# VHH binders against EKC/KEOPS complex subunit cgi121 (cgi121): the designs that were tried, part 193

Target 1, 174 residues: EKC/KEOPS complex subunit cgi121 (cgi121), of Schizosaccharomyces pombe (q9p7j3)
Amino acid sequence: MILPLFPETQVHVFVYENVSNCAAIHEQLISQNPIYDYAFLDAATILYKKQVYSAIIRALEDRRDEQMKTKTIHSEVILSLSPKTEISSAFRQFSMTKKSKNIVVVKIDSKLTEEEEFERLDKLVEGNRVEFSDEELQKLIDFKVLKKNYKLDPSTLENPLASILSSIALRGYS
Key: E = the ipSAE of ESMFold2; O = the ipSAE of OpenDDE; V2 = 0.75 times the mean of E and O plus 0.25 times the DockQ between their complexes.

## First folded at step 20 (VHH)

Design pm3 (from pl1 with D106E F107Y; framework vhh_7n9e_1; at its last look DockQ between E and O 0.97; V2 from the best seeds 0.88)
Fold by OpenDDE, look of step 20:
Formats: C-alpha cells, structure tokens, sequence
Structure pm3 (fold): chain B 174 residues (1-174), chain A 123 residues (1-123)
C-alpha cells in the first residue's frame, strides 16, 4: 500500500491469529535480528485499521522531520500508537509479547509486493493469516486492555475510534 | 456544537490572491486533520487540500498545487488557505472540513463540514 502523504513509502500490514512462536519472535526482536525488521503488535490492543495507519503516518512524519524518539521506524510506529510519551510504556502497551497469540505486523519501506512480503513473513510467523480489517481485528481485541491503554470510559465506548485517534494525535501535546 | 465557519472569500481578478480562513469550535481542533474542498456551479465537489493533525504534512490537488497553501494554527483553532495566482476555473464555493483520521482524500472520511465561502475569479 502507498500512502498519499508518503508516495515513496510502501507499507504492508498483516494480521496473524493463533501464533505459536511469539516467544521465539520476541527473542529475535530483542537481539535486533535484521530479518525481523517489522513492527510486531499485539492484536489484543488494536481495534481499527485506522488506528494502525494513524500510528504509521505519525511515525513517518516524525522520521521525515528527523524527530523520531526511537531507533527504528518500526519502533516509532509502536510508540506512535501510545498516548504516552514514554517508549517503555508504549512497548508494554502495544508491542507483541512472548505470551501474545494474535499479532499485527507492520512493514515500512517494503520493496516487495504484498504477496512477496507475505511469503517472507510467513517464514517467520507460525500462525494463520487473516484479513487486515476492522471485522477481524474486532475478533482479536481485548477490550480491557484497550480501555486501559487509551483510558476509555463508558461515554467513549460506543465510538472509541475518535478517542483512540485523538489520543494518538495529542501525544506529547496535551 | 461543532462549528466550522469559513471566511475570506470574495470577488477577485484573475492573477489575484485571497486568503481563506476557517474558524473551528466545538471539538478538539488539533486532533483532527483539516481539509479544503470546493464546488463550482454545476460541478461536483472537488478535493483541494489537506493538512494533518500537527500541520506537519500537506497535500494538494494537482489543479492547485504550486498556487495554494494550506496551513493551520492550532492555538487559534483556525485553518487557512492562501490562494495565489487565482484563475477563473477556481471560482467555487470553498468548504472547510475536519476528519479524525490523520489524512484522507475521501470525503466520506470527513466528520464535519462548514457552510462554505464563495470565491469568484473574474477573467
């Protein structure tokens, strides 16, 4: 996918359910294995496609403007999901853990087609790919975690999208 | 109540300039992407320009690129459109819009709309 604001940047997003090797993937991320140059998100924390893309756009803006807070664009995506400015908090909130079962995987600056990227990623992730859609994300979400991460209250639960995106937008500015 | 109020429109000669403003209220302005659209008589809505939450990214329709500049002042809850080198084909009702998603060129993604301000460019 090409974003209109960033025509030179190709982005791919994949969703996996019932992933059996999250612990192994996590170890590779800790060791900074370049083969695992993705943003691995816990699907339990993601409710909307627009949530993911909002984080991506913010991260890309920060990179363009040389204002990234993290080392990599993928880690910046993770940070950009969070309403908190602390990197460690953002990772605790949204990053895949060893105990994760379902994940959202983001690739920035891909030189491959979506299918080619999928084939590469499929060698790394042992799980079932599902469609990247709000419908599928809603099946994987943990609302308790979501509410906690974005401090959602009953008044915002009917339409949490605006609250979520506002939180992303206002990080560091509220 | 959410309000978007456009101003700055008027009659101008070809080659002239106008600066449109859109005053926003009733929502968290800096949490919304802002947009300008326009509609000429007998034509459909045309996307003109957009700007992201923090004003760090902008995009323009090909028809106005290089002539129009979108900007925002989040402290004043105001969106601007500087229009230079205006042409008769720029004649339209110009709308301000807001969307919660950081950026979209699709009108369906916009949440709020203004009533518009008329811009008329004479030949």
Amino acid sequence: as target 1 above (174 residues)
Amino acid sequence: DVQLVESGGGLVQAGGSLRLSCAASGFTFNAYAMYWGRQAPGKGREWVSGITWRGRSTLYASSVKGRFTISRDNAKNTLYLQMNNLKPEDTALYYCAAGIFPFSTEYSDYDYWGQGTQVTVSS
Scores: ipSAE 0.903, ipTM 0.943, lowest interface PAE 0.5, mean pLDDT 96
Fold by ESMFold2, look of step 20:
Structure pm3 (fold): chain B 174 residues (1-174), chain A 123 residues (1-123)
Amino acid sequence: as target 1 above (174 residues)
Amino acid sequence: DVQLVESGGGLVQAGGSLRLSCAASGFTFNAYAMYWGRQAPGKGREWVSGITWRGRSTLYASSVKGRFTISRDNAKNTLYLQMNNLKPEDTALYYCAAGIFPFSTEYSDYDYWGQGTQVTVSS
């Protein structure tokens, strides 16, 4: 996928369900293994494709403008999902953990086609790939987690897109 | 109520300049990407330019790049389009739009539209 504002930056997003090796992946991330240079998100926190792309666009703007708060573009995507400025809170709320079952995986600056990147990633993740779509994401979301992460009230939970995207847009500017 | 109100249109000679404004109310302006579009008589709508919610990224249709500059003032809830070196083919109704998604060239992603201001460029 090529974003209109960042035409030289190729982005791929994958969704896996029923992942059995999140603990092993987590250990590799802690060890800073370069083969695992992706953003691994807990799918329980992601309801919309636009949620992920909004965070990606924000992270890419911040990288271009030398305003990143984290060390890598992938960690910056994780921060950019958060309504809060604290980095550790963003990671606790949105990153894959040892206990995660379903994940969303983001690769930025890919030099591979989507299927070539998938073949690399599929060697690392023991789970079943599903389509990155709002339909599949809705099956994997935990609405209690979503409500907590974005401070949504009952009326907002009915159609939370604008509230979520506003939170991503306004972190640090409201 | 959400309102987008364009102003600054008018009649101008080819080679001249105009500055359009779009005053926004009824929504959190700095959470929205903003856009200009135009429609000439007998033509379909044409995407002109867009700007992200904080104004740090912009994009232009190739037909206006280098001549038009989009900008926004989030403290005043106002979007602008500076149009220089105007040509007769720039004659159109110019309208602004807003979308909560950070940036899209697809109209289906836009949430609010203005009614437009007429720009007429004589040869």
Scores: ipSAE 0.810, ipTM 0.908, lowest interface PAE 0.9, mean pLDDT 93
ESMFold2 (binder alone), look of step 20: mean pLDDT 86; pTM 0.860

Design pm5 (from pl1 with G99S; framework vhh_7n9e_1; at its last look DockQ between E and O 0.84; V2 from the best seeds 0.85)
Fold by ESMFold2, look of step 20:
Structure pm5 (fold): chain B 174 residues (1-174), chain A 123 residues (1-123)
Amino acid sequence: as target 1 above (174 residues)
Amino acid sequence: DVQLVESGGGLVQAGGSLRLSCAASGFTFNAYAMYWGRQAPGKGREWVSGITWRGRSTLYASSVKGRFTISRDNAKNTLYLQMNNLKPEDTALYYCAASIFPFSTDFSDYDYWGQGTQVTVSS
């Protein structure tokens, strides 16, 4: 995806299924190992590419305007997915956990091609890369989790994209 | 129902100014990025300008940058385009659009469209 507002910011997004080492990755994230400076998301919470890019665009706009609430741009992406303002709630709801099986991984400010970034990431993640696409994301989503995270109801289910992206847009600014 | 209604078009001499408005209803305005596009007779749609949902980021087509200013008033559910130093090549039907996605120059990402207001710039 080209980000017209941030044309010099290189972003890569990767999706892995059947990840066997989420517990090890989680330990590295807790220890703040700089090699793991990515946003590691639980794929069970992500239905659309636009969901991820909306959070990225919000995080980048907040960084530019000196309004970030978290330490890194990657943690800001995790917060930006959330309808709630509390940072701990956002991480609980959207971050990869020790028990996650499928993940979405975001790298912002990459100086590498997609292939080069993948080679680095592939040394860290024991799983199978799949395409970052709505088709693949729909196979990995947990709709019960999605409905709970964004408070979707029957009227919203006819167009869940708008409700989800509205939550990202309106958190803290309604 | 969703409505986007443009107003403020008309006939002006080259070098003149117009202010367009787009009144929005039927959706949560402050959750949407907003845009202006235009279409001259016999030509395809041209992207003109866009603004993020809270107005903090804007972008302009090179042909209008420095002459046009996009803005929004989320309390009034209204989008604006101030057009200064108008040229005959600015003659077009101007329409607003809305996208739940925070910013895109790709028309396929847009959810709602207005009917347009005519701007005619004579030499």
Scores: ipSAE 0.816, ipTM 0.913, lowest interface PAE 0.8, mean pLDDT 93
Fold by OpenDDE, look of step 20:
Structure pm5 (fold): chain B 174 residues (1-174), chain A 123 residues (1-123)
Amino acid sequence: as target 1 above (174 residues)
Amino acid sequence: DVQLVESGGGLVQAGGSLRLSCAASGFTFNAYAMYWGRQAPGKGREWVSGITWRGRSTLYASSVKGRFTISRDNAKNTLYLQMNNLKPEDTALYYCAASIFPFSTDFSDYDYWGQGTQVTVSS
């Protein structure tokens, strides 16, 4: 996928359910294995496609403007999901953990087609790929976690999209 | 209540300039991407320009690129469109729009619209 604001940057997003090797993936991330150069998100924290893309856009802006707070664009995507400025908090909130079962995987600056990228990623992730859609994300979400991460209240639970995206947008500015 | 109120339109000769403003109220302005669209008589709505919530990224339609400049003042909850080297084909009703999604060129992703301000460019 190509974002209008960043035509030179190809982005791919994948969703996996019932992933059996999250612990192994996590270890590779800790060791900074370049083969695992992705943003691995806990799907339990992601409700909307627009949530992911909002974070991506913010991260890409920050990179372009040399304002990233983290070391990599993928870690910046994770940070950009959070309403909090603390990197550690953002990772605790949104990053895949050893205990994760379902994940959203983001690739920035891909040189491959979506299918080619999938084939590469499929060697790393032991799970079932599902469609990257609001419908599928809704099946994987943990609303308790979502509410906590974005401090959602009953008045926003009916349609939390605006609240979520506002939180992403206003990080560091509110 | 959400309001987007455009101003600054008018009659101008070809080659002239106008500066449009859009005053926003009733929502968290700095959380929204803002856009300009326009609609000429007998034509469909045309996307003109967009700017992200922080004002750090902008995009323009090819027809206005190099002539128009979009900007925003989040402290004033105001969106601007500087239009230079205006052409008769720029004649249209210009709309301001807002989207909670940080950027889209698809009108279906926009949440709020203004009533528009008329820009007429004479030859």
Scores: ipSAE 0.895, ipTM 0.939, lowest interface PAE 0.5, mean pLDDT 96
ESMFold2 (binder alone), look of step 20: mean pLDDT 88; pTM 0.880

Design pm6 (from pl1 with F101Y; framework vhh_7n9e_1; at its last look DockQ between E and O 0.94; V2 from the best seeds 0.89)
Fold by OpenDDE, look of step 20:
Formats: C-alpha cells, sequence, structure tokens
Structure pm6 (fold): chain B 174 residues (1-174), chain A 123 residues (1-123)
C-alpha cells in the first residue's frame, strides 16, 4: 500500500485471528528484537481500516516533522490510535497483549511486496491470516473496549467512525 | 447545520492571482481534512488540492502544482487557496470540501461540500 501523502513509504497491514503465540511475540517486543519491527495491535480495539490508516498517516506526519513522541514509527502508530497523550495509556489501550487472540499487524517502510512481507511475518505469527477489511475487523472487535477507548456514547455507537477519527485527529490538540 | 461557504472568486487576467476562502461551520473543523475541487463548464469535477487535519501535509494536482497553495486556519475555521499565475484553463467553479478521513483524493470520501465560488481567467 502506498499512501498519496507519502509515496516513498510502503505500508502493509495484516490481520491474524486465533493467534496462539501472542505471549511469545510480546516478549520479543519487550526485548526490542529487530525482527519484530512491526506495530502489533489488539484487533479487539480496531473497528475500521480507516482507523488504522488514520493513525499511520498521523504517525508518518509526526516522523517527517521530527515530532514523534515515541522511539519508533511503529510505536508512534500505536500512540496515534489513542485519544490520550500518554504513551503508556495508548499502549494499554491498543497494543497487543499476552492475552490477545486476534491482532492487526502494521509494517512501515517495507521494502517487500505484500506477499513477501506476509511470508516473513508468517514465520513470527502463529495464527490464521484474514482479510484486512472492515467486515473482518467487525468480527474481531470488542465494543466494550472500543467504547472505553474512545469514550463513545449511545448517540455515536450507530456509526462511530467519525468519533473515532476525530479522537485521533484531536489528540493533544484540544 | 454544516456549512461551507466559499468566497474570493472573480474575474482575473491571465497571470493574475486570487485567494479563495472557505468558511466552515457546524462541525469540528480541525478534525477534518479539507479540500478544493473545481468544475469547468462541460467538464467533470477535478480534484485540485487537499490538506490534512493539522495542516501539516498538503497535496496538489499536477495541473496546479507550483502555482496554488492550500492552507488552513483552524482557529478561524477557514480554508484558503492562494492561486498564482492563473491561466484560462483554471476557469471553473471552485468547491470547498471536508472529509473526516485524514486524507483522500477520492471525492466519495468527502462528507461535506460548499456551493462553490466562480473563478474566471481571461486570456
Amino acid sequence: as target 1 above (174 residues)
Amino acid sequence: DVQLVESGGGLVQAGGSLRLSCAASGFTFNAYAMYWGRQAPGKGREWVSGITWRGRSTLYASSVKGRFTISRDNAKNTLYLQMNNLKPEDTALYYCAAGIYPFSTDFSDYDYWGQGTQVTVSS
């Protein structure tokens, strides 16, 4: 995937369900293993493709402008998903945990095709790849978590996209 | 009610300049990407330029790149388009649009549209 605003940056997003080794992946992330240079998101917190791409775009802008709050572009993606400015809060809200079952994996600055990247990632993730689509994400979402993360109310639950994206956009702004 | 009201259009000679404004109301302006499009007589709508939520990123159609500059003032809920070195082929009705997604060149991703302001460039 090439974003119009960032034509020199290739982005890949993958979705895995029924992942059995999230705990192992989490340990590798803690140890900062460069082989695991991805953003590992808990799929229970992701409802839309546009939610993910919004975070990616914001993170890429921040990197370009040398305004990242975190150490890596992938951690910045995680932060960018959150309406909160605290890094620790963002990670608690959206990052994959040892207890996660379904995950969304984001790769920034990929030098590989989507298929090649998948083959690499498939060696790290023990689960079933599904399509990165709103339909599949909707099957994996935990609405309780979503409502909590973005403080959604009954009036926004019918179509929470605008509220979610607004939260992402307005983080640290208002 | 959501409103996008364009202004600043008019008649100008080739090589001249205009500055368009789009005043937004009825929605959280700084949470939306903003865009300019245009439609010339007998032609379809053409994408002109876009700017992200915070105004940090901009993009231009190849036909206007280097001549037009998009900007926004989130404190004033206003979008701008500085148009320099105008050409007769720039003659069109210019529309302001807003989209909740951070950036898209696809009109289908836009949520709100203005009524447009006429720009006429004479040779």
Scores: ipSAE 0.911, ipTM 0.948, lowest interface PAE 0.5, mean pLDDT 96
Fold by ESMFold2, look of step 20:
Structure pm6 (fold): chain B 174 residues (1-174), chain A 123 residues (1-123)
Amino acid sequence: as target 1 above (174 residues)
Amino acid sequence: DVQLVESGGGLVQAGGSLRLSCAASGFTFNAYAMYWGRQAPGKGREWVSGITWRGRSTLYASSVKGRFTISRDNAKNTLYLQMNNLKPEDTALYYCAAGIYPFSTDFSDYDYWGQGTQVTVSS
């Protein structure tokens, strides 16, 4: 996908359900294995495509303006999902863990077509690929986790999209 | 309760300049991307320009690039469009819009719309 503001940046997003090897992937991420250079998100925390793209756009703006807080663009996407400025909190809340069952995987600055990136990623993830769509994401979300992560108001929860995206926009500017 | 109110339109000769303002109220302005669109008589809507939440990224339609400058003042909840070297083909109703999604050129992604201010450029 090409974002209008970042026309030279290839972005791919994939969703897997029923992933059996999250513990193995997690160990590779800790080891900083360059083959695993993606953002691996816990799908239990992601309800909307726009949630992911909003974090990507914010991370890309911060990279362009030399305002990133983390070491890589993929870690910056994870931070950018968070309403809080603390890096460790963002990773605890949004990153895939050894206990995760469904994941959202982001590749930024891909030099590969979507199909080529898919083939590479599919060798690393033992799970069932599903469409990156709001329909599929809503099947994988944990609403209790979502409400806690974004402090959603239970009395007016008719459209959480605006609250979630506002949190992403306002981190550090509230 | 949400309002977007444009001002600054008018009649101007070709080559002239105008500055449009869009005063926003009823929502958290700095959480929204902001946009200008226009609609010429008898034509569909045309996307003109957009600016991200904090003003760090902008984009322009090719027809206005280099002549128009979008900006925002989040302390005043106001969006601006500086229009220089105006041409008769810039004649249109200019309206602002807001979207919670941080940037899109797709009108269906926008949440709020202003009523518009008329800009008429005579030769």
Scores: ipSAE 0.828, ipTM 0.916, lowest interface PAE 0.9, mean pLDDT 93
ESMFold2 (binder alone), look of step 20: mean pLDDT 87; pTM 0.873

Design pm7 (from pl1 with R54H; framework vhh_7n9e_1; at its last look DockQ between E and O 0.94; V2 from the best seeds 0.88)
Fold by ESMFold2, look of step 20:
Structure pm7 (fold): chain B 174 residues (1-174), chain A 123 residues (1-123)
Amino acid sequence: as target 1 above (174 residues)
Amino acid sequence: DVQLVESGGGLVQAGGSLRLSCAASGFTFNAYAMYWGRQAPGKGREWVSGITWHGRSTLYASSVKGRFTISRDNAKNTLYLQMNNLKPEDTALYYCAAGIFPFSTDFSDYDYWGQGTQVTVSS
């Protein structure tokens, strides 16, 4: 995936369902193992492709403008999904945990094709790849979690895209 | 209700300048990416320029790069297009658009559209 604003930055996004080794992956992330340098998100928190790409674009703008708050671009993507500025809250709300069952995995600055990156990632994740699409994401979302993370009321939960993306845009501004 | 109202069009000699404005209301302006497009008679719509929600990133069609400057004032809910060194081929109806997605060159990603302001560049 090439983003028009960041044409030299290759981005890949993968979705896995029925992941059996999230606890092992989580330990590797805590240990900062460089083989695991991806953003691992809990799929229960992600409803739209545009939600993920909005966070990516925000993280990339912050990196370019020297405004990153976290150690890596992948951790910055996790922060950028959040409507709030608190780093610990963002990780608690959006990151894969030891108990996660389905995940969304983001690679920024990839030097590989999508399928080459998948082959590397597939050695790390014990689960089944599904398409990164709104259709598949809708099957994996937990709407109760989504409502809580973005403070959606019943009317916005019916049409949540604008509210979610607005929250990503406005973090730190209002 | 959402409204995008363009102004500043008109007749100008080749080599001249115009500044277009797009006044926005009815939505949270600083949560939206903003864009300019144009349509010349007998031609399809052409993407001209875009600017991200907070004005930090911009992109231009190659045909206007170096001559046009997009900007926004989020305090005034207003988008601008400064058009310098105008050419007869810049003659078109210019319209602004808004999209909640932070940046796209694909018109299908845009949520709101203005009616447009005519720019006519004489030779």
Scores: ipSAE 0.809, ipTM 0.909, lowest interface PAE 0.9, mean pLDDT 93
Fold by OpenDDE, look of step 20:
Structure pm7 (fold): chain B 174 residues (1-174), chain A 123 residues (1-123)
Amino acid sequence: as target 1 above (174 residues)
Amino acid sequence: DVQLVESGGGLVQAGGSLRLSCAASGFTFNAYAMYWGRQAPGKGREWVSGITWHGRSTLYASSVKGRFTISRDNAKNTLYLQMNNLKPEDTALYYCAAGIFPFSTDFSDYDYWGQGTQVTVSS
């Protein structure tokens, strides 16, 4: 996918369910294996496609403006999902863990087609690919976690999208 | 209640300039991407320009690129469109819009619309 604001940057997003090797992937991420140069998100924390893309756009703006808070664009995506400014908090909130079962994987600056990227990623992730859609994401979401991450209350649950994206937008701003 | 109120339109000669304003209220302005669209008589709505939450990124339709400048003042909850080197084909009703998604050129992603301000460019 090409974002209008960043026409020179190709982005791919994949969703996997029933992933059996999250622990192994996590270890590779810790070791900073370049083969695992993706943003691995816990699907339990993602409700909307627009949530992911909002984070991506913000991360790309950060990179463009040389204002990244993290070391990599993918880590910046993770940070950008969070309403908190602390990197560690963002990772705890949204990053895939060893215990994750379902994940959202984001690739920035892909030089491959979506299919080619999938083939590459499929070698790394042992799970079932599902469509990146709000419908599939809502099957994987943990609302308790979501509510906690974005401090959603009954009033904001009427329109979680607006609340979530507002949180993303306002992070670090008064 | 959400309100978007456009102003600054009027009659101007070709080559002239106008500055449109859109005053927003009733929502968290700096959490929304803002946009300008326009609609000429007998034509469909045309996307003109957009700006992200904090004004970090902007985009323009090819027809206005280099002539129009979108900006925002989040402290004043106001969106602006500086229009220079206006052409007769720029004649239209100009709308302000807001969308919660950080940026989209798709009108269907916009949540709020103003009533518009008329811009008429004479030859």
Scores: ipSAE 0.917, ipTM 0.951, lowest interface PAE 0.5, mean pLDDT 96
ESMFold2 (binder alone), look of step 20: mean pLDDT 87; pTM 0.874

Design qq10 (from qo3 with T54E; framework vhh_6qgx_2; at its last look DockQ between E and O 0.97; V2 from the best seeds 0.88)
Fold by OpenDDE, look of step 20:
Structure qq10 (fold): chain B 174 residues (1-174), chain A 123 residues (1-123)
Amino acid sequence: as target 1 above (174 residues)
Amino acid sequence: QVQLVESGGGLVQAGGSLRLSCAASGFTFSDHHMAWFRRAPGKEREFVAAIAYEGKYTFYTDSVKGRFTISRDHAKNTVSLQMNSLRPEDTAVYYCAATYAWDYYTERAYEHWGQGTRVTVSA
């Protein structure tokens, strides 16, 4: 897909459920294997497509403005999901863990079509691909984790999307 | 309370060796990546070495490769830096740091820091 504000940057987002090899993927990430050049997110922390897009956009804006806080655009996406400025906290909050079962995978600066990228990624992830949609994300979310990550309360739970997007957009401005 | 306490610094002649140690407490050591940074006089703090949480993978800045070795002891909650073939340009305050993020080379990725130990290498 192409984001309107960044027409020269191709982005792909994939959702996997019932992933059996998250521990193995995590091992590759911590080893800095370049084949795993993606942002691997815990799907339990993602409720909306717009949440992911907002984080991607912010990461791309940071890169455009030469204001990235992390080394890579994918780690910047992870940071951008968090209402906190601390990178370590963002990874703790949103990054795939060894115990994750469902994941959201983001690829930025892809040179491949969505289908080609999927074929590549499918060799790395042992799970079932599902549609990247709010409906599917709703099935995978852990609301307890979501509430904790974004400090949602009964008043903001009426419209979680607004609160989440505000948190992402206003990170560092509170 | 989180604490990282460095030790092992001192004065050494060029070509000599030192072993730095960092004792960690107040957080889950086993799920944190550990690193050493250093700040030379008049310079900014820079990455030296990192070791992943399980202890299997290590990373080094180019200038210390082959000379420095980072290791960790989970039983003692310590991380060490063996420094061999020391050079005057290795003179710096060395800091121990911890992070959940595998963004090893990024200073601001580390959420816990020690106070540092001074290493001076004379010509």
Scores: ipSAE 0.904, ipTM 0.942, lowest interface PAE 0.5, mean pLDDT 96
Fold by ESMFold2, look of step 20:
Structure qq10 (fold): chain B 174 residues (1-174), chain A 123 residues (1-123)
Amino acid sequence: as target 1 above (174 residues)
Amino acid sequence: QVQLVESGGGLVQAGGSLRLSCAASGFTFSDHHMAWFRRAPGKEREFVAAIAYEGKYTFYTDSVKGRFTISRDHAKNTVSLQMNSLRPEDTAVYYCAATYAWDYYTERAYEHWGQGTRVTVSA
């Protein structure tokens, strides 16, 4: 897809459930294998499509403004999900781990159609692709993790979107 | 209290060797990637070497490849930098650092830092 603010930047987002090879994927990320140049997120941390889009937009804005803190646009997406500016903590909170079961995968600056990118990604991920939708994300979220990551109180857990998006938008200004 | 304590710095003649050591405490050493950075007089701190959390993958800045070897010891919670064939341009304060993120070359990615150990290489 093309985000209105970044018309020259093609972005694809995929969701996989029941992934059996997260440990192998993690190894490839640790080794810096360029074939794995995606943002691999733990789906247990993602409740909304807008959460992911907001992080992508924030990362692209920081790249445009020469304010990126991380080496790649994909690592910048991971950071941008966090309400804080600490890169290490953002990776701990949002990235896929060896023990993850469900993942959200982001590709920025893709030169491929969604189907072509999926065909490439599907060779790397052993799991079941599901729709990138709030309905599917809701099935995969861990609300305990979400509450911790965004410091949500009980009153916001019923409609946490505004609080989450504010945390992403205000990162570094509080 | 998180601590990274470097040791092993000193004065050596060009062509010589030093082994730096960094003792880690107060955090989960086994899930952190470790790195050495250095700050030469008048310069910004720069990446030297990193080793992934399991010890399987290592990364080096070009100027030290083949001369420096990073290693880690999970039993002792230490990371080491073996520095061979030292040159005057290796003169710097060397810092040990730790991160969970696999963004190895980025100084800002490192959440824990030591105070540094000074290495001086004489011509």
Scores: ipSAE 0.786, ipTM 0.908, lowest interface PAE 0.9, mean pLDDT 92
ESMFold2 (binder alone), look of step 20: mean pLDDT 89; pTM 0.911

